# Ledger of designs, part 15: VHH binders against q2ydc9

Target 1, 344 residues: q2ydc9
Amino acid sequence: MASESAGPAELGFVEAAPSWRLRSEQFPSKVGGRPAWLSAAGLPGPPELACPLCGRPMAFLLQVYAPLPGRADAFHRCLFLFCCRTPPCCCGLRVFRNQLPRQNDFYSYEPPSEDPPSETGESVYLHLKSGAHLCRVCGCSGPKRCSRCHKAHYCSKEHQSLDWRLGHKQACAQTDNLDNIVPDHNFLFPEFEIVIETEDEIMPEVVERDDESEIIGTMGEAHEEELESMAKHESKEDRIFRKFKTKISLEPEQILRYGRGIAPLWISGENTPKEKDIPDCPCGAKRLFEFQVMPQLLNYLKADRLGRSVDWGVLAIFTCAESCKLGIGYTEEFVWKQDITDAA

## First folded at step 4 (VHH)

Design r1 (framework vhh_rezetamig_d1)
Fold by ESMFold2-Fast, scan of step 4:
Structure r1 (fold): chain B 344 residues (1-344), chain A 124 residues (1-124)
Amino acid sequence: as target 1 above (344 residues)
Amino acid sequence: QLQLQESGPGLVKPSETLSLTCTVSGGSISSSNYYWGWIRQPPGKGLEWIGHIYHSGSTYYNPSLENRVTISVDTSKNQFSLKLSSVTAADTAVYYCARDYKRGFGPTYAFDIRGQGTLVTVSS
């Protein structure tokens, strides 16, 4: 097995976008709304999308379109991040990976058009090409069917009850255009496109040392203990936070940092994962860092009071180093949550 | 109308460094929507990706070639260049420069425009 090449860091920023740009056919990276699923088959089921801590349905947080160059089986590749929005909990997190070759049953071989389609309306797609039905509330797999109309589908009893109170009770007797008649459930996060920029080159943060090797080889070694004693005055924790703040100050609006195989940027030295904390992929490969969600994203999610219930310092996403195709469909990957070192 | 043109020596000796330049005309290399890359085709084989560069200087390299490859960009000349060190006969190929549309994180590896290609032979 060859060692993986570490790429440069890329930054994600949120922007408003017309709804047609955020459809699955456009291979979007986006925050909020409903997932723009990649494969129409093998979607995570309700058990996989239930919060591991409280058991309630999780909300879609974001997706990242991140194909792997030179990999025919990963020509299209997306990562989907979900979080718990239920106020008593708000701690559960899950992430899923899906890949498709360029030639597939769902999408054109040619790149998507940059021009608006003929139909640019804000349509909610609740039925996939695979025949799978999506939940009217969250857009995740909806195997539960309304017993009265047999047209509305849901992931859970909770979402069925929510939709019933907010409009489906009246709409249940009218089955025409049901897929286009979806109320605002106040469950989804606000929707934005993620726009990608390459991180600017940082000027070296070191003072240029004297280039005289005679001084380095003799007098420099004699001064080593004095330099080490000075280094004791700066804590490692202060150093980590300073590095984090410096990286953020270059682009304060960054909500995401992407760099498959690079080291994560931590907000503190506390609650960082050790190797044993990052499980191996079921295929047997190790996991490596792929991207992280920055605290800046919380400002966009706190546009209303409901969004204020979730919190994090950094979310770090780790994926299979081989980006394996273990099964048909969506493969669960690993997410680590680092909270802020200082409590308020 | 956008065009890419490769230039550089057609013959390189074993152990030397292969150096090629791509000149972009009819469009700017400083576009945030594109990566610029190098691909090659050895005789009788398929296309092999070498690497990509963004106008900021950020690069992605094929892991098999990473230790020998350097790609650089000169936005003032609207050019980008490839250096491949320690060449062997296995590096004999037609080399193409290409544009890759950037829609997701990292390059998409879907080249929409290529140069005409230049044959580089590693001999003796």
Scores: ipSAE 0.263, ipTM 0.555, lowest interface PAE 2.1, mean pLDDT 80

Design r2 (framework vhh_rezetamig_d1)
Fold by ESMFold2-Fast, scan of step 4:
Structure r2 (fold): chain B 344 residues (1-344), chain A 125 residues (1-125)
Amino acid sequence: as target 1 above (344 residues)
Amino acid sequence: QLQLQESGPGLVKPSETLSLTCTVSGGSISSSNYYWGWIRQPPGKGLEWIGHIYHSGSTYYNPSLENRVTISVDTSKNQFSLKLSSVTAADTAVYYCARDYSRGFGTKSDAFDIRGQGTLVTVSS
């Protein structure tokens, strides 16, 4: 059997998708827009979604649907990544994990249909089946209520003020359902589905126990000689960056790499986490690597009017090795940011 | 401990229906969180996914085969079956039954970690 700590990575790519495919009932992996929450209860509150550096509401970056086969308590499992968009900060990061058993209060026991539903409308859904209300700007928990209409909800005064300026002041006077009338606040990232391809399917590669025993089957003798020649004359930092570039060149559009328990792929040898930099889970278990966000994602975010201030080399997400359930809600995990170095 | 075993005729005449059954041992279809499905490998070609079924009877088929494929489940016998109608020489392949839960990250590479040994089905007169 292959170990979870060894094996090929799965690659994530962005694709345009109709809004119905990105709803919670479809269990999506996605970039941007509003979170497609898994559990409708126990959502992280406004304090947990405020930037730890500047205190402003963070923007939803992406979610990864990653169930654990054989684990009844993790039949549905999703990781939610948030980042700060407020200059000059733009680098506060938080990640949350949520799990559900197959039999739960929110979703059908049966798999979702892949056929379009009768309602394919582009309407924004701002309340969950649990009755929880979501912020009209960001789609996160919205405990603050508009005092005039009592129908609009917000995570923060900042988002309430933003929505007021961009449309709610006029819409608040209407008696119609406000859930279907939400302006573009220029706060959310552009929305895409994340589709999965295995690295093994794209470029068959056999990695034994050591890097020197690596075999690249589809590249042939010409590439092997070229890589060997380069390695003999490179510095350690050049070798790390070349390895990163080689993995990216196989599929340049990859926006994430997933492999629970494998080693992360770093852009440089600098600012990599040491064991002491990765906190243990509050349950007592160690954290292990689960996935990383590649710099390629920034190209999709820079198409957005507000996305140009965020930057990273690699974001590495570490999660509880036991994928514990300490409560009924969303559990905060750990994210490490590796910035781009001036080298190469 | 979980094992899957294919059974059915190894020779089918053109225009007839190919019928295979998969017997699951060491685990229960009706208590599992998995889809159960079929994949095939024509001689000299790659693996092709045919379809899968959940124990409730919910089915998902390869669009290229959808109009010819029926997958069914019999939870009382712990079996699931494939019927492929109007066969031609192009349907000659090794057919595998497999356990599948290929939704989300961390599952796609494991979608066929539990497969039968495969059964060769030849379509000829």
Scores: ipSAE 0.403, ipTM 0.756, lowest interface PAE 1.1, mean pLDDT 79

Design r3 (framework vhh_rezetamig_d1)
Fold by ESMFold2-Fast, scan of step 4:
Structure r3 (fold): chain B 344 residues (1-344), chain A 125 residues (1-125)
Amino acid sequence: as target 1 above (344 residues)
Amino acid sequence: QLQLQESGPGLVKPSETLSLTCTVSGGSISSSNYYWGWIRQPPGKGLEWIGHIYHSGSTYYNPSLENRVTISVDTSKNQFSLKLSSVTAADTAVYYCARHSYKRGFGPTDAFDIRGQGTLVTVSS
């Protein structure tokens, strides 16, 4: 709680952006589409990106570019969140952290160009600088190769079959155009840029509008009538929900809240993680809160497309407190899902 | 073509406030992709980041200067300004206004990709 008063949160909002701006060399924060991988090597493999509940390939949900000031080994740093999109499951979640020093094998030491590329058309980048091939459907590591053309790559038999049905059987003989012609598989979420703004500067002043946010911690200074009113009409759950609603109502379009080391904003006191529920990093450090995904994001994902789509109240992401360096590889971190109900 | 131009007094007395304005032309300050800021270069020394501002008014200051620095933005005039209080001879420098790419996470001075011509500010009696 003390951590919440220590600094403002940063809020994330979605905006449309041209595809070139969302490529890896632009170091984007983004929702949907294919991951804009940071390290071109050491990508999580198909087993790491399979849903822990149903075993099917997960869909990329979002990434947040979150460098750590003063850390040479975290000059570039990005968090990648994946979710299961396969009904009836839709419950699996995984998050990965990758970080690089400024001098690395993949990116220029200097900032990227702000000018649009000179290319006449948009192409899907399915081959990385490391020589790694990406799945033609999802953009994750694709070790499985089409046996006929030897040019298309896939993470799984499921994605290979999906692509075959939607056009690859016709395009298989046209291997020179394979990277340029990728159909819509209806597997990826809609793509948007995430724009970050600070909470303090954009929130409107609401001094005289049903504002009890300052009551917590001021109980000893409140009028006895105010204390009696609180005790009679408000439970702990009501206070938590009111705080959540107040923070959301000031900026209802927020799709995430970022604040490394602050306390998460919960929708209720139910289904919140206890310390024992948050595993320590394999390096020995504790994990701390880094960011949370707000329910507003669901409106942009078309998550209600079919019955039993992806759904959540809040997703809270916890990362290694030391942000430990794991070579060039992607380190799995921890995600906690708080639903609006006790049952799934 | 985006251009940034500094303006303000070239001479400031010790203990007074240094005040500079940057005018942006050929592009809008209201872009969500960029911050707008100030860097300086004292004679014979390297570049020092002072601070930057987002079009919403959100500011980020060099901790060494934060007690003396105020940066403000006026989106209607496409301008942003620097005020540095209680100046001393150590504040004598060429001051540049610059565009800063927030989203790329590069160090403050390295992330300033477009700079004004620079204006020399001398602190003397």
Scores: ipSAE 0.005, ipTM 0.244, lowest interface PAE 10.3, mean pLDDT 78

Design r4 (framework vhh_rezetamig_d1)
Fold by ESMFold2-Fast, scan of step 4:
Structure r4 (fold): chain B 344 residues (1-344), chain A 125 residues (1-125)
Amino acid sequence: as target 1 above (344 residues)
Amino acid sequence: QLQLQESGPGLVKPSETLSLTCTVSGGSISSSNYYWGWIRQPPGKGLEWIGHIYHSGSTYYNPSLENRVTISVDTSKNQFSLKLSSVTAADTAVYYCARGPYKRGFGDTYAFDIRGQGTLVTVSS
């Protein structure tokens, strides 16, 4: 029934974008860098952003701007996914939802300008309109203040020590603006915009495709070979994997599939969540599928961070079916990790 | 829903510049999710990709044509255009404007999901 109510899946792709387009005021969907927080107040604190397995600060992975049409309280709505980057763990995951009505304390009622602001530089904004301070390393809530300069803020002693080593020790005694130049701490993932396309728009009609055969010959041949190779799969597991490979082969660069209420696309029949594995929202509502992260994203993350790899087959994000409003704060939702299972 | 329509002269003399315009209706050309381009089909041959432009203004051209091709976009008119200089009889073809979804990692070969009806351009004295 989910497919009848939700419609077709939307596919996410990464592309380079200037930093100003990825600021909170632009309501971005993005990978990596620091979170572009939606509400400037009620941010998750350091305990909520600590890895549930090893206790170390998690890295921001991605956010998806996903408003709900017809819901006044979810006119702006965003999901924020975090993952552990601390070896040997690298397994912890947390996801948070935030939503705002159109009239709110943080953003204009009118749509954001598509014109570049007067300051288009890659300045790091480490304080929010609410008065909240952000960690100089990760951009998450930073309640710890440098005791010397009182200008730099941190989520943890780990990030304070990291920044001190990489330049803050020299900058701390200077009158220079600490927000203007921040070193690469090798903690953040590479930053990209996520652009969205409807799956139905990407799958052209057979007749139209035939007219373009010479342009897409290499892709068409690879696609046909992939479909033919999958034809030999006979088991239920093989059928699940064949469906997954078919959906991926149509758009191999997809890093994300979005479809609130549709069925997730699993890489295998193993390690899929049962109903009991998906906790209900604290409000009492059931959770439903909202989006999944595809293994293709790992190719963009590993290129810049060799030796600090995270890994997954599929990450499936489940959110409150009622998208409950618990004030202006960030509500923790549920993420399920399906790993690629090696042959036993 | 979205429609693309080519317009321009059907006859061009050798050595002159071929100029075509594509008018987009039912959708915006400013979407970051799509590229906009030109393809052609010479008589008795298959489709040949000419080039495309992204919302950012970045252009990619067929290497065999790149020194003669310019593609530009006019967001205020929801149009994009092709200029092909120094034409010869080999440039005689049906020219199509097209939209394609963003396909990072597919090299120089692109798929198009929507195409105009095409316009015949003959290069002759």
Scores: ipSAE 0.000, ipTM 0.115, lowest interface PAE 17.2, mean pLDDT 76

Design r5 (framework vhh_rezetamig_d1)
Fold by ESMFold2-Fast, scan of step 4:
Parts: sequence; C-alpha cells; structure tokens
Structure r5 (fold): chain B 344 residues (1-344), chain A 124 residues (1-124)
Amino acid sequence: as target 1 above (344 residues)
Amino acid sequence: QLQLQESGPGLVKPSETLSLTCTVSGGSISSSNYYWGWIRQPPGKGLEWIGHIYHSGSTYYNPSLENRVTISVDTSKNQFSLKLSSVTAADTAVYYCARYKRGFGPTSDYFDYRGQGTLVTVSS
C-alpha cells in the first residue's frame, strides 16, 4: 500500500508471538499485556488513564501501528486503546495517538537487530530510555514510588495495593531483583500480536481453475437472488445486521477492521454516531474514522462474565483528520461504543 | 520455519550494476502482512536501510539511494531482487534481505527477520 487512500478494509487477526517481537523497538500492533509505548517521553499521566466514569485505572486493550505515507512527522505512528476492567463499571474507554519522525530521540534511523535477544527469566523492564518509570501492575506511567524500597513504581494507590498483596510485600525487603519478581495480577489482558490481511486478499477467488470459480459464482448468484427476494420485505435494521453478519462470516476470526476515512461497519442502526457526537480535534481539524474493534476480540480476552466484564458490539476509533503533531506527547482521540443490545 | 537466502555475485566492478536475489522458504512472499526488503552494512559502519517492496509491486526506497535502486518481486518463485546501479567502492558492504511486519495502512521499515548476509565487494 503506497497510498493513504482507504481502498478495501484491512483486517486484524491475533497470533501468539515471542515477547521480544512485541516490544516498543519492534513497532508492534498487539492486543493485551502492557503498552509498547512509542515515545518514551510525554506519556499520558494517571489522570488521563483513569476511567472517565469510575476513576479507577484502565487496562491496556490494544495498539495499532499505522504510519502515514509522505508525512515526515508521522513516520512512526501508533494508536493505543484502553478500557475499564473495574466492575460494575467496565464501560470507560480512551484512545491515544503518538507519532514520531524517523530521526528521533528514542529509536535508531535504521531497523532494529534481527536476532532475538537473549532473555533471562521473562523479566519485565519497567524503565524507559527517557528515565520515566512504569507501573509494576499495568506498564503505564508510574510517578508514585514505594516509600520503603524506592524501586517499585505505580500509577495509583489501587495498583500499589494490588501489587503489595500479591508479592511486593515480600520483595520490598530488597533481597531480590524487583524486575524479575512481578506476579500475575490478573489485571492485564492476554497478549497477542495483531497480524494484517487485506479484505480483498482473503476473499476466496480461485484464479487457477475457472471451472471451480464458476461453481462458486453460481452458488453465490443463487444465494444473492434468494436474499434479494427476502430483502424486499426486510426492515432497515435487518439489512444492517445482515450486512454486518455477511462481512464477519467471510473471516470470523477478524478482531479489527482498519480503513482511514472509510465508513464504519455497524452491527445495528441504533446508537450510531452523528456528526455532532464526534468532537473536533483540539487543533481545530475534524476527526475521521480510522479503525474499529470487532466483538470477536472478546473471545480472546477471556473476560469474567460473572463480574460484568468488558463488552461491546463494535468500538469505532476516530482520529484527527490532519493527524496533527503537537510535540512528542500522546494526543487523546475519540472512541464510540456500539453495544450488541442496541439492536431492537 | 522462515528462511531468507541471498544470492548473487560477490564482486562487482565500479560503474556496473549490483544485482542480488533473495529466496524465501517457509513463508509466502504473497502474504499481505509483510514487506520484503534490503539492508546493508558497510565495513565498520552501522546498518543502512535500502528499501522494501510489497507483493503488489509497491516500493519504498531510502532517499539517499532512490536514484540508483530498484527492488522487484517474483511471487511465482517466492523471490525478490535488488538492483543498485552505478556502484562505487562506497557500496562495498554485507547485503541482507529482510522481512518487515506491515503496519496498518502505509509502510514500515523495521524488520523482524533477516537472511545470513552476502558480502559484495566493488573492485576493479
């Protein structure tokens, strides 16, 4: 893809990957775990990463690496999506954009090393090149330090208390390497790489055998004619849901659809955003659609249903149309949630 | 597992064209998830990105080399190639072919896999 033109949608799928491939210097698109921050400076602070509805720290959901062609200031560009995991809320969402030129203070102009680094004991690195400290629980900005050891950092009292109960109380004696003694807090989502396929490349098209293509085409034609007859008496809502279901059925494992400036694929006609519902960027530009998260992702998160876990039909992410660069900091963008139960 | 193997002449005369081919095995070059490209390391210097290609034929080149470089792809052979014209002694380097994870939308120049490398010396 040589152009910013949306064309067909790109689809995201989850795959297991070695941890080293999901670190910041690899510029990953990924689900879960801790954020692989782009800029090591100007991270959103604890207030910006607190749920807007309940005030509790949000969990990292996913990031997409989506640079813009021809834009020197957006040679590296990443979007970071966060969601609330605190019952009974589980409704708060925030998304941030960060971008860097190729020449920057954090990454080499040249690609990173090819070889997997030698790793010891699945260690978690909680300090960035900028000197910023990351929370031991969530990997977000951690300005609060443990008053006893001065080595553990936290975004919030909530995460400090969680870590204390699950392991830091023992480790705080400073007889151990704190970077190697990070317990599973059951706060982070399972971690996966997001791999990309274009929608047109996935659609079954047999170019080697014309006879097989004819059989598929004939079957599709018959089904299309049947569906057309049914659609003459369908409601608008039935048509929207049928379109959604058809697009999903082509690739059921898709967790994400990307297409800067295309129309989102909605699960229903209810609770879709109007122009007035999408705020303009602080720079003055309007926002446009960039990507959406599909309900299929929920199956990979293994969220606790009994605890009123995170849920959605579709999450639609809108970003500054100009992708403005206001320094090296993270710019908050806009997310719209459409629930499955919006269908009447 | 994925393997990339460079091939081509180890010696090229000044003013001639350097030509290398990368053979990919254990993975498809037609995958929409990846770009395929070339990087080099001159003796005593760091890695220099040359360029990369998508299986559709879309190319992205280092601006300092853009006037001399051409990268092409042959999906039927699962191969891609580099041609660097008008070579000088400064083009002496170990050349690597590499795979790059695709970003959403436009290009990425960061690789996740690399070949063994092949030394190309420019000498009369």
Scores: ipSAE 0.384, ipTM 0.699, lowest interface PAE 1.3, mean pLDDT 79

Design r6 (framework vhh_rezetamig_d1)
Fold by ESMFold2-Fast, scan of step 4:
Structure r6 (fold): chain B 344 residues (1-344), chain A 126 residues (1-126)
Amino acid sequence: as target 1 above (344 residues)
Amino acid sequence: QLQLQESGPGLVKPSETLSLTCTVSGGSISSSNYYWGWIRQPPGKGLEWIGHIYHSGSTYYNPSLENRVTISVDTSKNQFSLKLSSVTAADTAVYYCARDLGYKRGFGPTSPFDYRGQGTLVTVSS
């Protein structure tokens, strides 16, 4: 009865925000830029952040701050979504969950100030409290270092080469400027805060067609079953698309729908996951739906800036039903992609 | 053990001020670890955060309601109160008082709250 008794979904919208508000200490939900990592330890390494399809470094897409009330181990809780931006591929997706108790090694026990800090601080932060270095291009773990200056760090040879071409070759000889400026590599998505609004319960869930029997009757008894089957199939697809269109038309700017344990909203009946397609968590628990990314987000990503478009109808994120803590770091969860072109 | 109880008129006329009080029992409002706040749920809609107050008197309000909302705290009575001015039919809702952890809003309607009152229906009608 969870799907029938579930409250309305929460909707995510993008807004411009100052950089200090999108830092880790503010526990942001955000799109683009570099990840605002939660735990400073146990970060996914370069192999975990490589595209599963082409092996190249993925770009950070978004993060969702979604704590679980009543769970001491999930007092702070974030989901981090990555996608492949490499032009021959652009298909790989990975999502990671990280959780912290209120008392932890990284953040104050007290809530953060709602006022801006007296100094706005550094806009680009390339090292963590753990001493881990972050890649100058993507802000993910950067274990590789420049062999010439020993100050620039990278996740991969690809990002080292990209940074070298776009400015590090000159800047490497001027170490006094190295940590102060980072060029636009055209790799990161534009950065926005995700703001939350609750969806209104204002639309009917089901629309019935009135004249199905008249259409069937026209063709006669000999073809009755075939026409009945065709009419039912078209009606079903029409209802799925109509429901999707109605939900997005009420708030066209929604880039995200959140509802842990509710049913996902699909753009069509094609390429939807079956239970068997959603792997269980390594802890043994089932995964359940947590949130989905809407096609509207594509309009904010400036994908044409790189001459390529990542594309999807819906990205659905499924997480461990128990929100388990396996190990000390970031736990990989499951993403299902339903593409608009799959509905053709 | 901690209990929060809303009290106040269930009917308010348009253009008047809605006034509610929350009485806290089984715990002290003077705790430095918590904020105390108000949330509402209009019929057929989701939860909307109104604002919260710290025991020092520092207040934070929903920007959409900021011009009409005043939250106050009385630590001697272990109470905090909501005043919402210039009400309209759109302000008809079940109003809840809650203990708020003061963290930035995350996804999940109950994430910032660990205790909530049972709620009181306030109808705005002429």
Scores: ipSAE 0.435, ipTM 0.744, lowest interface PAE 1.0, mean pLDDT 80

Design r8 (framework vhh_rezetamig_d1)
Fold by ESMFold2-Fast, scan of step 4:
Structure r8 (fold): chain B 344 residues (1-344), chain A 126 residues (1-126)
Amino acid sequence: as target 1 above (344 residues)
Amino acid sequence: QLQLQESGPGLVKPSETLSLTCTVSGGSISSSNYYWGWIRQPPGKGLEWIGHIYHSGSTYYNPSLENRVTISVDTSKNQFSLKLSSVTAADTAVYYCAKDSGYKRGFGPTYAMDYRGQGTLVTVSS
């Protein structure tokens, strides 16, 4: 248990959104596409974004915007999750945290506009306010430059070769519109906005009573008795899985659960992390649970077409308890994978 | 210097609409880039964020309350108001008006407010 309130979890759901809403200036929580980087400086480099198992560039999976309003240095705060998309590899995972004070070099002190910008074509933005260039394939740091046009940038030889085969060879001489003519490389996941709801959403009234508090109380008591009855004569493993199924059944479209400092919801009692399995932050602080990715997300990624590289029961993200700012840029945090096969 | 003052009835009957007003002194709503909002604390429970409003009229509401809650702003009076319809005993709480950080809501069940009024107890009872 943390010193923070043990309130209800917040749930994440995917919705289609216009591209401008998912840009960095809108501070999005999102799935797929290219990362909407927070700080334009200090991005993780190609070595940090290469799969630790196969060495190939990882794909962006999702980000969550999760500021700590009481912290001046965490006025803006994002977590970025990456996974290996290469089918022969066991899924490699990495997660990074970035945070900024309100006064910074990249964003207005004023809140962002809710209205669409006047000029918004479907342009791919591959150059950050810091002057950093992004990979034309994946949108991660791109230090490698095309030797012919000097305008296309890449994180790796693999992505440079991929882009060359699929379009850049023909487009290399058309550098004045290069950012607008990016092909589909079949590398990025489908892109969605993540919208937030609380788990304690009020159930719709199906009974004749006017007193909502009495109706809600009665429904809650009946549900609690039903859960207690279902748990009778079950093993610990059966109870864990039933609790998981019950939480999912209430909101089956949930793709993530957020609750900094609460207990994670596991699909089984197998392959859960012990304290020793969760590394301390380099700052010396312990890590605590922040959010988890639910198996429902796999349905939106078309992940069944990729086999083993995108298969999980639960991904649990642990972050520095102090949300420290060591050095400049993006700080690597910890992700634990609990596989679906561990539930058998 | 900045002061937020809640005002409204301390007793509301079940099924009626709870109405509260916040008067801002020592600062201007219309010339700020802050959100102005409401949070509440039911007896024996944690803080619950209700919603925010920007001086343009843009609102953000707690999803659990969005069908019952309306926040409005009157920049000419330097005031903003809360209306919560169809109240029950579960709406009994200390209500605070507050000045907020002013950016898009992210994950985190408690939206921490920068500055709050003293709070006003509202009891829902017959």
Scores: ipSAE 0.407, ipTM 0.742, lowest interface PAE 0.9, mean pLDDT 79

Design v1 (framework vhh_7b18_3)
Fold by ESMFold2-Fast, scan of step 4:
Structure v1 (fold): chain B 344 residues (1-344), chain A 124 residues (1-124)
Amino acid sequence: as target 1 above (344 residues)
Amino acid sequence: QVQLVETGGGLVQPGGSLRLSCAASGFTFSSYAMGWARQVPGKGLEWVSYIYSGGSTEYQDSVKGRFTISRDNAKSTVYLQMNSLKPEDTAVYYCARDYKRGFGPTSDYAFDYWGQGTQVTVSS
């Protein structure tokens, strides 16, 4: 039997990679660009990918490939995180989970090829094996098509209008040779591969305990004086900050921490979720922590171009403890945003 | 084409040492977890040790403290240093590749490609 992660976290780091390495058949963990969708069927539609706060199309932020080896139905498993980039909102977040068995309609039973494809294979892929068309701007489901060329597809009138102004009007007039013409819309985040490293062993840290008034049992007599002495010398906020600082200082470039079922690493004691704040899965199972996005990622997103658009202390992603399938396709999970609190 | 080639097996006296090497080719070695498994006469195939892409290691209880797994990503090679060998360590040793390494440090070994094996015999 597979054991759930109860040990050290895995860290994610960004690295430049050739575009072919970040395609769906490579099962990537990646930041930015267009989503490398897992299932070619059952994609979230435009309503599911609209910001829950302002209704505008969200931008793809990242995906993590996180299979459950003991589960035949989760041989391939990927989480997709989206965020709002539209000022003045920029606060909406959504996360989706998709999983497939090893034998499926979309991918080879054998592992992905490590050989580069043809050098001409660097085209943007806007068709899926299901026959679904992807938006030319964002790479999400694109049910609307250009009435002139019938070759360009869009998730929304907003993205159709954006593409039209930035080059499709000229390209549409030359529809017999539309080949690979996709401009930079300044909507997508810069694209990077996420590479994985296991967190190093560190010196024993101070274990913060809840100050909950539950009678769980009594502590050993030999340690009561020492425990009280330690508590007097350090506040809870100081302990949280020191733990965060220690974990980050080991690998300052970490943009992601993964540990299914462990406790999240918080930047402060402010705006942390309580159990009641984390909705149960519609299947009836509890959700558990799976991964978090670190503030270091902001340095790679060119957030300074839209500096008032995207910000966080940490983003914590919680998923169904059973990794269930309620239906066919992509299942929405839960994301909690902890903002950076200014020190007064 | 994916290939895993084991070397370093042989005959050794009880208490002796051997170092197995596995040269990998045909894939991006640094992106895959690698492991060693052995076919022990009468016991069937059993996992020996595992090394994740990030360098963390795991060992079967019977070899813990005696065997050390390591990797050299620049050479696309995984190693198994075997010390204090016992007659019960006699087996064909295989190196193996995991499918595609994703997030999730704990997993049963679910290897999808195996080498041809190398014989290790421990006898007086």
Scores: ipSAE 0.422, ipTM 0.729, lowest interface PAE 1.1, mean pLDDT 79

